# VH-VL binders against Protein-tyrosine-phosphatase MKP1 (MKP1): the designs that were tried, part 6

Target 1, 143 residues: Protein-tyrosine-phosphatase MKP1 (MKP1), of Arabidopsis thaliana (Mouse-ear cress) (q9c5s1r149to291)
Amino acid sequence: ECSKVADHIYVGGDAVAKDKSILKNNGITHILNCVGFICPEYFKSDFCYRSLWLQDSPSEDITSILYDVFDYFEDVREQSGRIFVHCCQGVSRSTSLVIAYLMWREGQSFDDAFQYVKSARGIADPNMGFACQLLQCQKRVHA

## First folded at step 1 (VH-VL)

Design r10 (framework fv_remtolumab_arm2)
Fold by ESMFold2-Fast, scan of step 1:
Structure r10 (fold): chain C 143 residues (1-143), chain A 121 residues (1-121), chain B 107 residues (1-107)
Amino acid sequence: as target 1 above (143 residues)
Amino acid sequence: EVQLVQSGAEVKKPGSSVKVSCKASGGTFNSYAIGWVRQAPGQGLEWMGGIIPIYGTTDYAQKFQGRVTITADESTTTAYMELSGLTSDDTAVYYCARKYSGSYYLGMDVWGQGTTVTVSS
Amino acid sequence: EIVLTQSPDFQSVTPKEKVTITCRASQSIGTSLHWYQQKPDQPPKLLIKYASESISGVPSRFSGSGSGTDFTLTINGLEAEDAGTYYCHQSSSYPFTFGPGTKVDIK
């Protein structure tokens, strides 16, 4: 399922990432692939891609990449584009980045941003390490 | 700290293949992706591809697709780059370099010393 | 693929002068731009990561700036040991690409 979680942000898993029709029907222009080591950039001629290599592990460091990801989301917004953010299942990695972006952009707490994303995509569930990092990062993201 | 040590210089004939090794020492070999970059005489740097040993996943630049094979042997902490169908245009210094695996690309902070491959008839 | 261009191609500079090298991407790459220095017969050395982030052990005279399509590497007070070729590199999307390089010589 391709879930609209914000104005220009859509989230899903690999099944959606492989489906050009779903992506085109949702007006997707840009794709952030959070699992470049697992999933290729399926439709390079049709979409603008950026790939990350994120493990769904509590020990993965997501805080160091957040501002680059935010810059990319803002670039897409400024172009009036729509970005599809995906990992394997659209549960932890992709949703964690979107939660962080909403915290930064809207000044939301982790809990508020998480509940917002979860209301749009019920399976959203950042792993405990990502949740902890975003809670710690809350202060820095709003600084 | 990780150090990368590459195999020695090679002289090859057109149509043959070459296999360059990159042995990691120190640190945790499987914690880092290994990239391969080449440089023809007097030219700039050219990305060839990479491997993430812990997942066994590879990426290849389109120019080299079908001719390049990148592998890793965890037991010897060694990555390999094999290039087939050699022509004189493949004469270059070939480098291996470390980048972070399982996370955002961190830049290539550790490089091998380079392996000179000369293709001549 | 994303094409990177650099200017100038070559610059000959007196010690202690300011050197500015620019890198331009054919499409937006956010801040996923890294700078390397290469000296003759040596592998490249990472100088700046993600457009502006410093690297431990690299002198403070090296700094980077920019985002999107336009990036700059600045050497504020060039030293003799800074002679070499400087490359920008993008990690925004596959295939990864490098700029053509800027050669910096000391007068």
Scores: ipSAE 0.005, ipTM 0.519, lowest interface PAE 12.5, mean pLDDT 83

Design r11 (from r5 with heavy chain G35S G50R V99D P100L R102Y Y103W Y104S; framework fv_remtolumab_arm2)
Fold by ESMFold2-Fast, scan of step 1:
Structure r11 (fold): chain C 143 residues (1-143), chain A 120 residues (1-120), chain B 107 residues (1-107)
Amino acid sequence: as target 1 above (143 residues)
Amino acid sequence: EVQLVQSGAEVKKPGSSVKVSCKASGYTFSSYAISWVRQAPGQGLEWMGRISPIFGTADYAQKFQGRVTITADESTTTAYMELSGLTSDDTAVYYCARDLGYWSYGMDVWGQGTTVTVSS
Amino acid sequence: EIVLTQSPDFQSVTPKEKVTITCRASQNIGSSLHWYQQKPDQPPKLLIKYASQSFSGVPSRFSGSGSGTDFTLTINGLEAEDAGTYYCHQTYSLPFTFGPGTKVDIK
């Protein structure tokens, strides 16, 4: 349900986002809420929040926010914190951002980063539009 | 509005090949994978393979490997499924269906189906 | 490949009754299971995705549950228009596979 993808990154859905005990038990310090228009920042006094308003639609532009998200993930890592990244089901929006981060941070191809995340969270599956955007980012860097 | 429209029914001889088309409209073609699923008379659904048009990559069920080829033409927003070495066991309705997931979200829009009959 | 089995093969039901269809996978597939309805001479229609998520426009009487190897589709208060064949479908690994189908008919 709450999937550890990297030392400082965990992924899940709204059910975990609502469960303070699961979040505390996993040592979460920061939360990236990808669905601010659906889910509130449930525990503002317990965690540091950043909220995004992402639709799970192939027309949503995730490319424009990637570096801001990467900066946030790196800031949390540098503080020895742990970030919980979530959307409604932890399938597309949250996993796409984590896949992008691994591509950038570890120099992985999209497919390698996707398989890595999928091994930690079996339902991880970016929508095709997000996958296309990430593959276009990959081509631009390595062309 | 969002539609997948398939080519018409085919009657083929054993040993021949058939190529079925699936024309997409009403959405961004490259943003969806296209799967091909067949159904023999009175039988269940059988997944044959899929293509991601934007990447040109295709995956096939092992049963059809070497006999099936799935392609896509983004300029005409059309996907194709070609099946060779036809036998009477290939008599079925062939469907194309779109899938939003990079892996799979389930197939939300389907073509009307193309009946392929293989007989002597 | 992952094999899906469905129970029952056939069910004839009085309108307004509860229908339960079970799908079992040959190995753990997490929640990567979807449900489709097919009416005679029509293509399948997606009802439930990822075991329990209702697809848009699907009546609330349809619900899905389960994870791992055991999954259930429930129709709570069958209507006449619900007659058809129901298929489970796994997308955990390639090749994707379907269950053999459960035919639901009205008495």
Scores: ipSAE 0.135, ipTM 0.732, lowest interface PAE 4.9, mean pLDDT 89

Design r12 (framework fv_remtolumab_arm2)
Fold by ESMFold2-Fast, scan of step 1:
Structure r12 (fold): chain C 143 residues (1-143), chain A 124 residues (1-124), chain B 107 residues (1-107)
Amino acid sequence: as target 1 above (143 residues)
Amino acid sequence: EVQLVQSGAEVKKPGSSVKVSCKASGGTFSDYAIGWVRQAPGQGLEWMGGIIPWFGTADYAQKFQGRVTITADESTTTAYMELSGLTSDDTAVYYCARHYYGSGRYIYYGMDVWGQGTTVTVSS
Amino acid sequence: EIVLTQSPDFQSVTPKEKVTITCRASQSIGSWLHWYQQKPDQPPKLLIKYASQSFSGVPSRFSGSGSGTDFTLTINGLEAEDAGTYYCHQYSSLPFTFGPGTKVDIK
């Protein structure tokens, strides 16, 4: 379902992305679609969209896009907006980007950020490659 | 169903090392982290460290830093804790435990499955 | 390191009474606290995760509450089988630490 992870960040899957009522009821203003090749930007006249084409694969390079994603999250926050971040199920791709953002913005370790996100969204589970990349960003011994 | 089975009791001399094993069965070994906790006679629980086999990363409590080494062998689905420079203060029951509740492979979640414990006695 | 303190150290309780155990952290740990029960000659068992969520198979008489630095474990109607030592455990930051334990005996 639609999980509030931070004041301005919500996470979910495709089912929520298709449900204008849930999005409006949660005050969503912006949507980050992590699966542009699967899901269209359903309600362009109602929300501001950014779409990414991320595969849920350990070989996908999320590190290269992190600062662009952070800039977008910060832009939404500074506008007093609320962003809904989604992939197909809201398990790996969308949660990995939010975990990375919390690590960067709050100075949290991967463990702390992941525990925080998982407390809000129990199914959060970054794939092995994404978790490894984020641990490497933290400068752990064996990312 | 996951089970953790530890090696048998050890009696060691001061200054020696001990290596305790923790063999996992059931489930996928790389899907969870393994922690090590010890308990001296009549005392509380003390976390020593853990390993996330998926990444090959080990973490240690500072009290044991330099004396403890935690490793994992995925081919035998076994985690190990080796403690060197033993003194009588290291006499304790040593437990391995699974850090898992959904996604323990990435982080240290609650320890829900525990080994039976290994008694280590250090005496001269 | 984060230091956890528990109170009381020990209590002897009449069957069916309510038991309250508190755990205090030296700094904020959010909700990253587990509660464990240990019976003599047995490894600990997980009772409560995330400060307030019951672990599967744990009797409903056990509940947890709190966040930040102050946490409580409550047993509503202690049963004979609940005699043991109870530990809080933080997993907010490394090194992970346990409270000193609260021993609960039945009268």
Scores: ipSAE 0.005, ipTM 0.506, lowest interface PAE 14.0, mean pLDDT 83

Design r2 (framework fv_remtolumab_arm2)
Fold by ESMFold2-Fast, scan of step 1:
Order: structure tokens, then C-alpha cells, then sequence
Structure r2 (fold): chain C 143 residues (1-143), chain A 120 residues (1-120), chain B 107 residues (1-107)
């Protein structure tokens, strides 16, 4: 249930984050843990970790971290690495960050980026607050 | 206009425990993280751990080897840091600080500090 | 554990001069670096967040730059009130860590 969303981006939940074999088999080099307060960095000697403390709540402010996350994704891409982005189920937090990245990098609308991610990972479903924040980001980029 | 107010100074014997409180006011307690940072006399800053009050989950620096416990009570908007097995090396000013969002953050609001002295 | 080092350890500066403080990380931390000022018997005060982002109420003479492993805090025209110890802090990975500090005095 490790979904490939881009050449260098994979999305999943805690079950995949705990499975070193799945991560290694997919060529993962970097891990973005969106739920550092829930899930530990399981394999610090095997992967490069970055951990975020994101709640799956409509009131969580993801816009303040988006450009730092984009910089991280771009750094991994430039190194020919592969990043695994995860939260607890891989439904809202991790998928929202990846949707935002595709909007920014490819110039896609929220709807287009969301549908693309959903085609790769059927359970992708950003919470309403994240969706609203990403729509505001769309207005700034595409206005 | 968020303010953090800490409990008063403590003098403790080696082997005892101390519990420092940090009461938040003027903002939404549950929308932020609370971290704990200590500073030994004349030394730099050392991160001990943090908690997300709304989730009740805490993370700790390995240095304390299970000696530190951080808790929060949303009904009283108060966070606590308890440090056990005290030695003279634990003599320091202990600060609570608010992380300004749940993600990666700087600590924008700090308590006034609580001096803990451990002596025999 | 990510180790932060700061240089210089100490600076004594004439008022109105430019002060530059460097923070280096033992590994890449992106932009997850924050700067604090601490005066004697006071808690630290956040000056710069995410390497270069300004904080409301902090004078514009304070600025930050850098990414990855090398970061700089600049005070462009030091004022008497700026004497204190300056710390960098990384929030990239747990445990969060601070640099050892740089003390800035007025001549």
C-alpha cells in the first residue's frame, strides 16, 4: 500500500513506515514522517529522516511549512533520491503535502493535483481545512 | 497575546523528583506545542522534550533516559514537566516555551523560568 | 543527533557596526533553523524563524540567511540593547538541539 505518486515521491501509512523491506524494495532513501509525535523514526541508520508534528485537524496550519517541504522534495529529487511521505493511514496529512507540491511544481489546480494523487492512491482524502488552505495557495500561484 | 507562567523556585535533595508547572493564558492552548528547555548556570540551552496538549503525546531527549515526564491538562491550560532521580547536574533554570504551530517551528512565547537547585 | 556549532564564541563590537554570527549543522537541515536572543536572567526571545523569516516586533536590523548546513544571523547596525547571547536552534529532527551560543558585548 506504498503508492508511487511521482518518480521521487511515495505515500503510505504507518504499516509501510514500519516495514524496512518494502521501503528498501522501492528504493526509498528519505522519509518525511508527518506524525513525529505518534510514529518514531523507525530506521534512522537506514534512511534520512525529517519529522513533522501535523495534526489531522481542519485548524492545522500547513501553509506555513509548505515551501520548506517543497525544498526538501526538490533536494531529494536533485540527489536522485526517493522520498516516502507518511502519516498514520496515508489519507490526509501526507497526501495533502504531496498534492500541494504537485500544484506548485507542475502548476496544477487543486482539483487536478488531487485527482492525480487519488488515481495513484484511492484513499487520498485531505481534510476540509487542508483543502481550503491549498485552494488559497492556488489563488496566489494562479491568480 | 499568549503568556506562559511557571511555578516557583525549588530546592531539592539528590535522588528526589521535581514537577514544574507552566500555565498558558491569552490564546488557544490546544493549537500549539509546549516544549521544555533547561539551562545550567553559565551554560547554553538544552531541549528536554515537548508535548502536543490536544493529543496528549510527548517526545523526550534520550539524555534523560526515562527520567523526564511531560504532561498537559487542557481543562486548566497547564503543562507539566517532572524530572526524577535528581543529581547536582540537574541544577538549572527550566523554561517552558510554546511552539507556534504543530509543524516544525521556533518557540515564540517563553515562560519566565523556574530555578531548580539540587544540593545535599 | 544533529550538532550545531556557532562562531564566533564572543564578539565585542562598537555601536552601529555590523555583527555576523554563523551557525553550522552536522547535517543538512533545510531551513529548519531559528535564532534566539537571551539577556541575563531573562528567557530567550525568538528573533528569526525558518532561517530567514522575520518576527513581528523584532527590529529590522536583524536578518537571517542560509540553508542546508550553513546559516548566518546579521545585526546591521548594533544598538546598545542588542548585547546578549545569541543561539541557533534546529527543529529538523528530534531531539531538537541548540548551538552553544555567541556572546555579543558593546565596547
Amino acid sequence: as target 1 above (143 residues)
Amino acid sequence: EVQLVQSGAEVKKPGSSVKVSCKASGGTFSSYTIGWVRQAPGQGLEWMGGIIPILGTADYAQKFQGRVTITADESTTTAYMELSGLTSDDTAVYYCARGYSYGWYGMDVWGQGTTVTVSS
Amino acid sequence: EIVLTQSPDFQSVTPKEKVTITCRASQSIGSYLHWYQQKPDQPPKLLIKYASQSISGVPSRFSGSGSGTDFTLTINGLEAEDAGTYYCHQSYSLPFTFGPGTKVDIK
Scores: ipSAE 0.000, ipTM 0.533, lowest interface PAE 14.2, mean pLDDT 84

Design r3 (framework fv_remtolumab_arm2)
Fold by ESMFold2-Fast, scan of step 1:
Structure r3 (fold): chain C 143 residues (1-143), chain A 120 residues (1-120), chain B 107 residues (1-107)
Amino acid sequence: as target 1 above (143 residues)
Amino acid sequence: EVQLVQSGAEVKKPGSSVKVSCKASGGTFSRYAIGWVRQAPGQGLEWMGGIIPYFGTADYAQKFQGRVTITADESTTTAYMELSGLTSDDTAVYYCAREGYSSRYGMDVWGQGTTVTVSS
Amino acid sequence: EIVLTQSPDFQSVTPKEKVTITCRASQSIGRSLHWYQQKPDQPPKLLIKYASQSFSGVPSRFSGSGSGTDFTLTINGLEAEDAGTYYCQQSSSWPFTFGPGTKVDIK
């Protein structure tokens, strides 16, 4: 399942990341691979790639990379591109980054951004550590 | 601190092959891609291809497909670039360089270069 | 294949002057452009990544700007050690490509 969660952002798992036709049919131009140590950049001649090496663990520090990820999402948007963000299942790592982006860009609370992403992708479920990190970010940004 | 050390200069005959090595030390070799860039005398930089050592799979610029093979041995932290069917047009300095795949691109660490001369 | 062009091809500059080098892409590349310096008989050295982010240890006189198709590298107060060739490179699209280079000499 390739889920459209924003105008220029799509989320999925490895099954979609391996399927060039699904990616092309959705107009994908850029791919953010959250699991570079598990999944290769399958179609490097067809798409622009960036890879992150994120563990799906409550101890993983996603806060330190958020602004780098936001810069990339904005870069793709400014090019009128479409980015596909993926991890293994499209449940925790990829969805957490997209939730963070919506909180930052749209000024949404964690709960609102999470419910918005979950309405587009029913399996979205950030792990406890990621959720806690994003809630801490909310306290600083939304006051 | 990551360092890349390349093998020494080579003089080759037309039609032969050359294999250049690039040994990485210091830091996490498997987390980065290694790219290969060449530069003919007095000319600009030309990207040839790259490899992510962890996967063992390489990508090549179309111009070099069929002639270039890029490999990596993660146990010795060494990448290799082999170019076959050499002609005088392949006379150049060949560089290996580290590309970051963790979150950003950009070639931040370079080998010293290997001069390959193709001479009759 | 994205083609990068640089201007000027060559620039001879008096020490302490400002140097401006332009890189243009044939298609929009967002901010996925990097700048390298190559001194004689040395490998290239990364100066600026992602259009405007200075790489560690690079002197503050070097700065980058731009997005989309138009990018600029500025050296504010050229020093003798800055003589060399400057290359832009894009990482937005496969295959990666370099500009043809701009040679900067001291008068």
Scores: ipSAE 0.051, ipTM 0.673, lowest interface PAE 6.6, mean pLDDT 86

Design r4 (framework fv_remtolumab_arm2)
Fold by ESMFold2-Fast, scan of step 1:
Structure r4 (fold): chain C 143 residues (1-143), chain A 122 residues (1-122), chain B 107 residues (1-107)
Amino acid sequence: as target 1 above (143 residues)
Amino acid sequence: EVQLVQSGAEVKKPGSSVKVSCKASGGTFNSYAIGWVRQAPGQGLEWMGGIIPIYGTTDYAQKFQGRVTITADESTTTAYMELSGLTSDDTAVYYCARSRGYFDWLYGMDVWGQGTTVTVSS
Amino acid sequence: EIVLTQSPDFQSVTPKEKVTITCRASQSIGTSLHWYQQKPDQPPKLLIKYASESISGVPSRFSGSGSGTDFTLTINGLEAEDAGTYYCHQSSSYPFTFGPGTKVDIK
């Protein structure tokens, strides 16, 4: 399922990433692949890709990439584009990045941003390490 | 701060194999991808292949498939590139380089080894 | 395989002048294009990633632009230490490929 979490942000897993029809039907222009070591850039002639190599592990460091991710999401928004963010199942890695972005952009707490994303995508469930990092980032991404 | 240190220069005969090592120090070895790039005398850069040590995933350039093997040993934080069936066309400086995939949008090679000169002569 | 071409092959420039190097891809590569500087007997050094993204520690006079098939590296006010060979590199598809290089020298 391809879940709309903001006007310009959609979240899903590998099944959606492989489905050009779903991506085109949702007006996707850009794709952030969080699992470049598992999933290739399936339709590079149809979409603009960025790839990250994020493990779904509590020890993975997402804090270091957050501002780069925010800049990319903002760049896509300013171009009136739509970005599809995906990992293997759209549960932890992709949802964690989107939660962080909403915290930064809307000034929301982790709990509020997580609840909002979960309302759009019921399976959203950041791993404990990502949740802890985002709670720490509550101070840093507050602008 | 990550450094990549490569093994020393090699002189090889045609038909033999060479194995170049690339030892990482400082930082976390397994959070990086390691690529191998060669440069023949007076020529440009040529991609050979790469490895993601934590997954054992490898990608090889078509030109070198069947001749190149890239491996990594996490316990010694060392990556290896072995090239077989050497000819004089394989005379080059061989570089290892890392990509900080988790932090750097995959495939920009931000840290490079010093290079290993391989000379193939009869 | 994606072929990258660079122009010019060689450029001799006076200090403080603006230098422009172009890289063309045989197929669209989005923004998956990186720029490197190589000095004699040294490994390459990453200057710009993903067409236009800056690298920490690289002087601000270096900038990149472009998408699709046409890319540009600009050095705005060349300094003596900038002499070297500049390479573009695509990471859009395997095998990854490099351009043939552009040599920049100081007059």
Scores: ipSAE 0.000, ipTM 0.532, lowest interface PAE 12.9, mean pLDDT 84

Design r5 (framework fv_remtolumab_arm2)
Fold by ESMFold2-Fast, scan of step 1:
Structure r5 (fold): chain C 143 residues (1-143), chain A 120 residues (1-120), chain B 107 residues (1-107)
Amino acid sequence: as target 1 above (143 residues)
Amino acid sequence: EVQLVQSGAEVKKPGSSVKVSCKASGYTFSSYAIGWVRQAPGQGLEWMGGISPIFGTADYAQKFQGRVTITADESTTTAYMELSGLTSDDTAVYYCARVPGRYYYGMDVWGQGTTVTVSS
Amino acid sequence: EIVLTQSPDFQSVTPKEKVTITCRASQNIGSSLHWYQQKPDQPPKLLIKYASQSFSGVPSRFSGSGSGTDFTLTINGLEAEDAGTYYCHQTYSLPFTFGPGTKVDIK
């Protein structure tokens, strides 16, 4: 399932990442691949790619990469592009980055951004470590 | 099936306090925050504050800071809003509302309201 | 605090006509704006969340748009049951604030 979360942000899993037709039909121009060690950049000639190697583990440090991800999302937005963010299932890694972006961009709390994303993609469920890191980030964003 | 049921109308004297209850049913109480909003007769909506039962945190609008206290009791699935130092300006209908997550917005289910009249 | 202003203050509309209500924020609030409907002697009801997402069970004639500082609620084909006061609400920063409301009456 390819879930529209914001005007320029779509979330899904590997099944959508492999489907060029779905990506093109949704007007996708850029792809953020959160699982570069598992999934290749399937259509390099058709889309602009950025790949990350994020493990879906509570010990993974997502805080260190958040501003780089935010810059990428903002660059795509300013170009009137559309970005597809994916991991293997579109449950934890990809949704955590989108939740973080909404917290930063919109000044939302973790719970608000999470519920917003969950309303667009019911399976969204950040792992406990990611949730804790984002809860810590909201204290700085709203400070 | 999801509903919030508030306590009945109150008439209070200036300088006193009022405590309004909001009993939740039909959902997992701890998974949602409860916000409080008031409306003076013929006026608009005013956000007072809210509480997240799961995190045990409460936030208040600065205007009410120091005289409002919002609490929640998970064992009875009930939220409370206590307002002290009442004046005639506090005459209003007080609403509780359910909010997804920790913050107090996108209020999707509302209580019926509790009328509080402050008069001497 | 973030101040929200709404226009028009009051609108009297013939049934089936289009109604547009605007909400302006004193600063950029992204998409952190929600719309509520309040009928006389009833609590508010959530219509649109995060500027443009329809809440479940809300008729398709209601839609929201906008971002940043300018937002619009549209009712395309007003029905008799839509008479009431409409409020915008920002959740970008504490304290959360509401607009002053737009009253919609049916002729």
Scores: ipSAE 0.000, ipTM 0.494, lowest interface PAE 16.9, mean pLDDT 84

Design r6 (framework fv_remtolumab_arm2)
Fold by ESMFold2-Fast, scan of step 1:
Structure r6 (fold): chain C 143 residues (1-143), chain A 117 residues (1-117), chain B 107 residues (1-107)
Amino acid sequence: as target 1 above (143 residues)
Amino acid sequence: EVQLVQSGAEVKKPGSSVKVSCKASGGTFSDYAIGWVRQAPGQGLEWMGGIIPWFGTADYAQKFQGRVTITADESTTTAYMELSGLTSDDTAVYYCARGGKYYFDYWGQGTTVTVSS
Amino acid sequence: EIVLTQSPDFQSVTPKEKVTITCRASQSIGSWLHWYQQKPDQPPKLLIKYASQSFSGVPSRFSGSGSGTDFTLTINGLEAEDAGTYYCHQYSSLPFTFGPGTKVDIK
């Protein structure tokens, strides 16, 4: 399922990433592949890609890549594009990046951003390590 | 209106370190990336790294990893670039630039760093 | 690392002539290519962002085009104040990289 979480951001899993018709029908122009070591960039001639190598593990340092990810999301927005963000199932890795972006961009708390993403995509569930890292980011923003 | 003001020229000995400052005024400091780009005499531009102050997390070009540290102080709206283990190859003008939405829209005046003797 | 190549290295041009500078990327970068102008003893200044969008205050004689791996900066009717070095810059992936520059001089 391809879930719209912002005007320019869509989230899904590998099934959607492999489906050119769904991507085209949603007006996708850019793809952030969070699992480059598992999934290739399926349609390089049709979409602009950026690939990350994120393990769905509490020990993965998601904070270290947020600069690159936010850079990409804002670049797509500036160009009036639409980005599809995916991992294997669209549950933890891809949703964590989108939650972080909404926290930063909209000034939302982790809970507010998570609830918003979960309302658009019911299976969204960041792993505990990602949630803790984003709560640490929240302390910096709201302290 | 947006202005980046850098610290003054430095002359350093080989093996020492240098810390260059970049004070931003106008616009929202924490929401924009601050990048550091250097230029050796008569050469082109080379990206060193950058930081988004809101996160406090910096990214570095591999060539400088381990020698460069980029930090930001939101209370003074100032970004810093510290380069250690200086050699004559580090003689350059060092620029800070605001990465407003992923292009460098405003640049500091540059800081000349000379490594000699 | 994405490598950018510019051509020509140097152009000496008569005022009012058209200048064309090309930038090639070692891999596709979509539209994440920006153009800067640098005059002697000055910092670079942004001219064109996202391959084709003019930055505020930039004269209309400057235009950009291209996508993927091939990009062009055009100065349609060079003026004396346009002498300088022009750099392309990719913001597609870390580390961000610049082209080697094209120096434009007036005859």
Scores: ipSAE 0.006, ipTM 0.522, lowest interface PAE 13.7, mean pLDDT 84

Design r8 (framework fv_remtolumab_arm2)
Fold by ESMFold2-Fast, scan of step 1:
Structure r8 (fold): chain C 143 residues (1-143), chain A 121 residues (1-121), chain B 107 residues (1-107)
Amino acid sequence: as target 1 above (143 residues)
Amino acid sequence: EVQLVQSGAEVKKPGSSVKVSCKASGGTFSSYTISWVRQAPGQGLEWMGGIIPILGTANYAQKFQGRVTITADESTTTAYMELSGLTSDDTAVYYCARTYYDSSGRAFDIWGQGTTVTVSS
Amino acid sequence: EIVLTQSPDFQSVTPKEKVTITCRASQSIGSYLHWYQQKPDQPPKLLIKYASQSISGVPSRFSGSGSGTDFTLTINGLEAEDAGTYYCHQSYSLPFTFGPGTKVDIK
C-alpha cells in the first residue's frame, strides 16, 4: 500500500515500487529508494531516482544521512513534486527517514511524528537502533 | 579464504560483446555482493554495477544501463559481466570486487586479478 | 551521483616523510568513505574502511580521518613499497563512485 504521510511524501514497499500504475495514480515524480542494491530503479525513464543502500539493522547509522535526505525532500517540495520513499516492506528504513523529516520540519517529538506516520501507515515500525538515533536527535534539538 | 578468480584476456572488434566471469573460490555467495569496476589505461576506477548473488538483484551505473548485464550462478559461485556494443572507449581492465551486503561491510575487501579487454578495429 | 575530488593529483616524496591525501565529496556521505592503494599491474588493495577503521595486515603507518564531506588519508613515514596510486571510494549511495586518484612516487 502506498501511504500518504505528508503533502509531498508517500511511503511504501517494493510491491508499490514495482507498480507503475500506483505510482502514476498518486502523482509521484521522484523516488527515494532506500534499498538500492536489493531493489532496482524500476522505471528510470518515468521518475527521478535517488538510491541509498540502507540495511534494516540497529547498527546502521542513519543520523549521518538525515540532512541530505531532508534537503532532497525539500527540493522535491519546492518543485511541487511528490516523492515516494521505499524500502523492502515500508516498515523501518523508509518510515524512519520520514519520521525524522517530520521531527525536523514540524518541530515534532519522536513520539508525535511516529504516531502521525503510523496513523497513515499502520505497519510503520522503526527498528530499535533507528528509534534510539531519532530520540538522540530530538534531545540535541531541545537540550 | 575466499578469492575471486577472473577469466582471461579478451580482444574484441567494435560492435561486439564480451562476457567476463568472476569465480568465488574457497567460499560461497551467502553474505556478499559482487561489483564490477573498470579502469581504462592510465585512468582511474569506474563502478559499473553490482549484484547480490543470493537475491539475483543487480544495479547499474547510469552510463552503462542498456549495455551491461550482471548475473550470478550460485551453483558454480560465479558472477558474470556482459558488456555489449563495444567501442575503443571500452578498452580497459575489468575487475570484480566484493562487499558484504550488510552495512558493516561496504568496502571492497577482496578483488579479482582483473581481465584485460582490448577493443581494436 | 556523488563526485569525489582528491588532492594532490601527484606528489614525489622522500622515504620516511609524512604524506597527506585529501578527498572531498560533493555532498555529505557520513563515514561511508574507503581508501585503496593500487600498484602497477595489480588490483586495488583496501587500506582504510569507514573513514578511519584499520584493515588487518595493513601497516599501522596508514591512517584515515574525517566525516561528512572532508576526508584525509595519512601515511606516517612513507616506505619505498608505498609508491602507487591512492583512491577514495564512497559507498553511501548508488552509484558507488571513486576519486580520480593521487599518485605517490618516491624521490
Scores: ipSAE 0.032, ipTM 0.694, lowest interface PAE 7.0, mean pLDDT 87

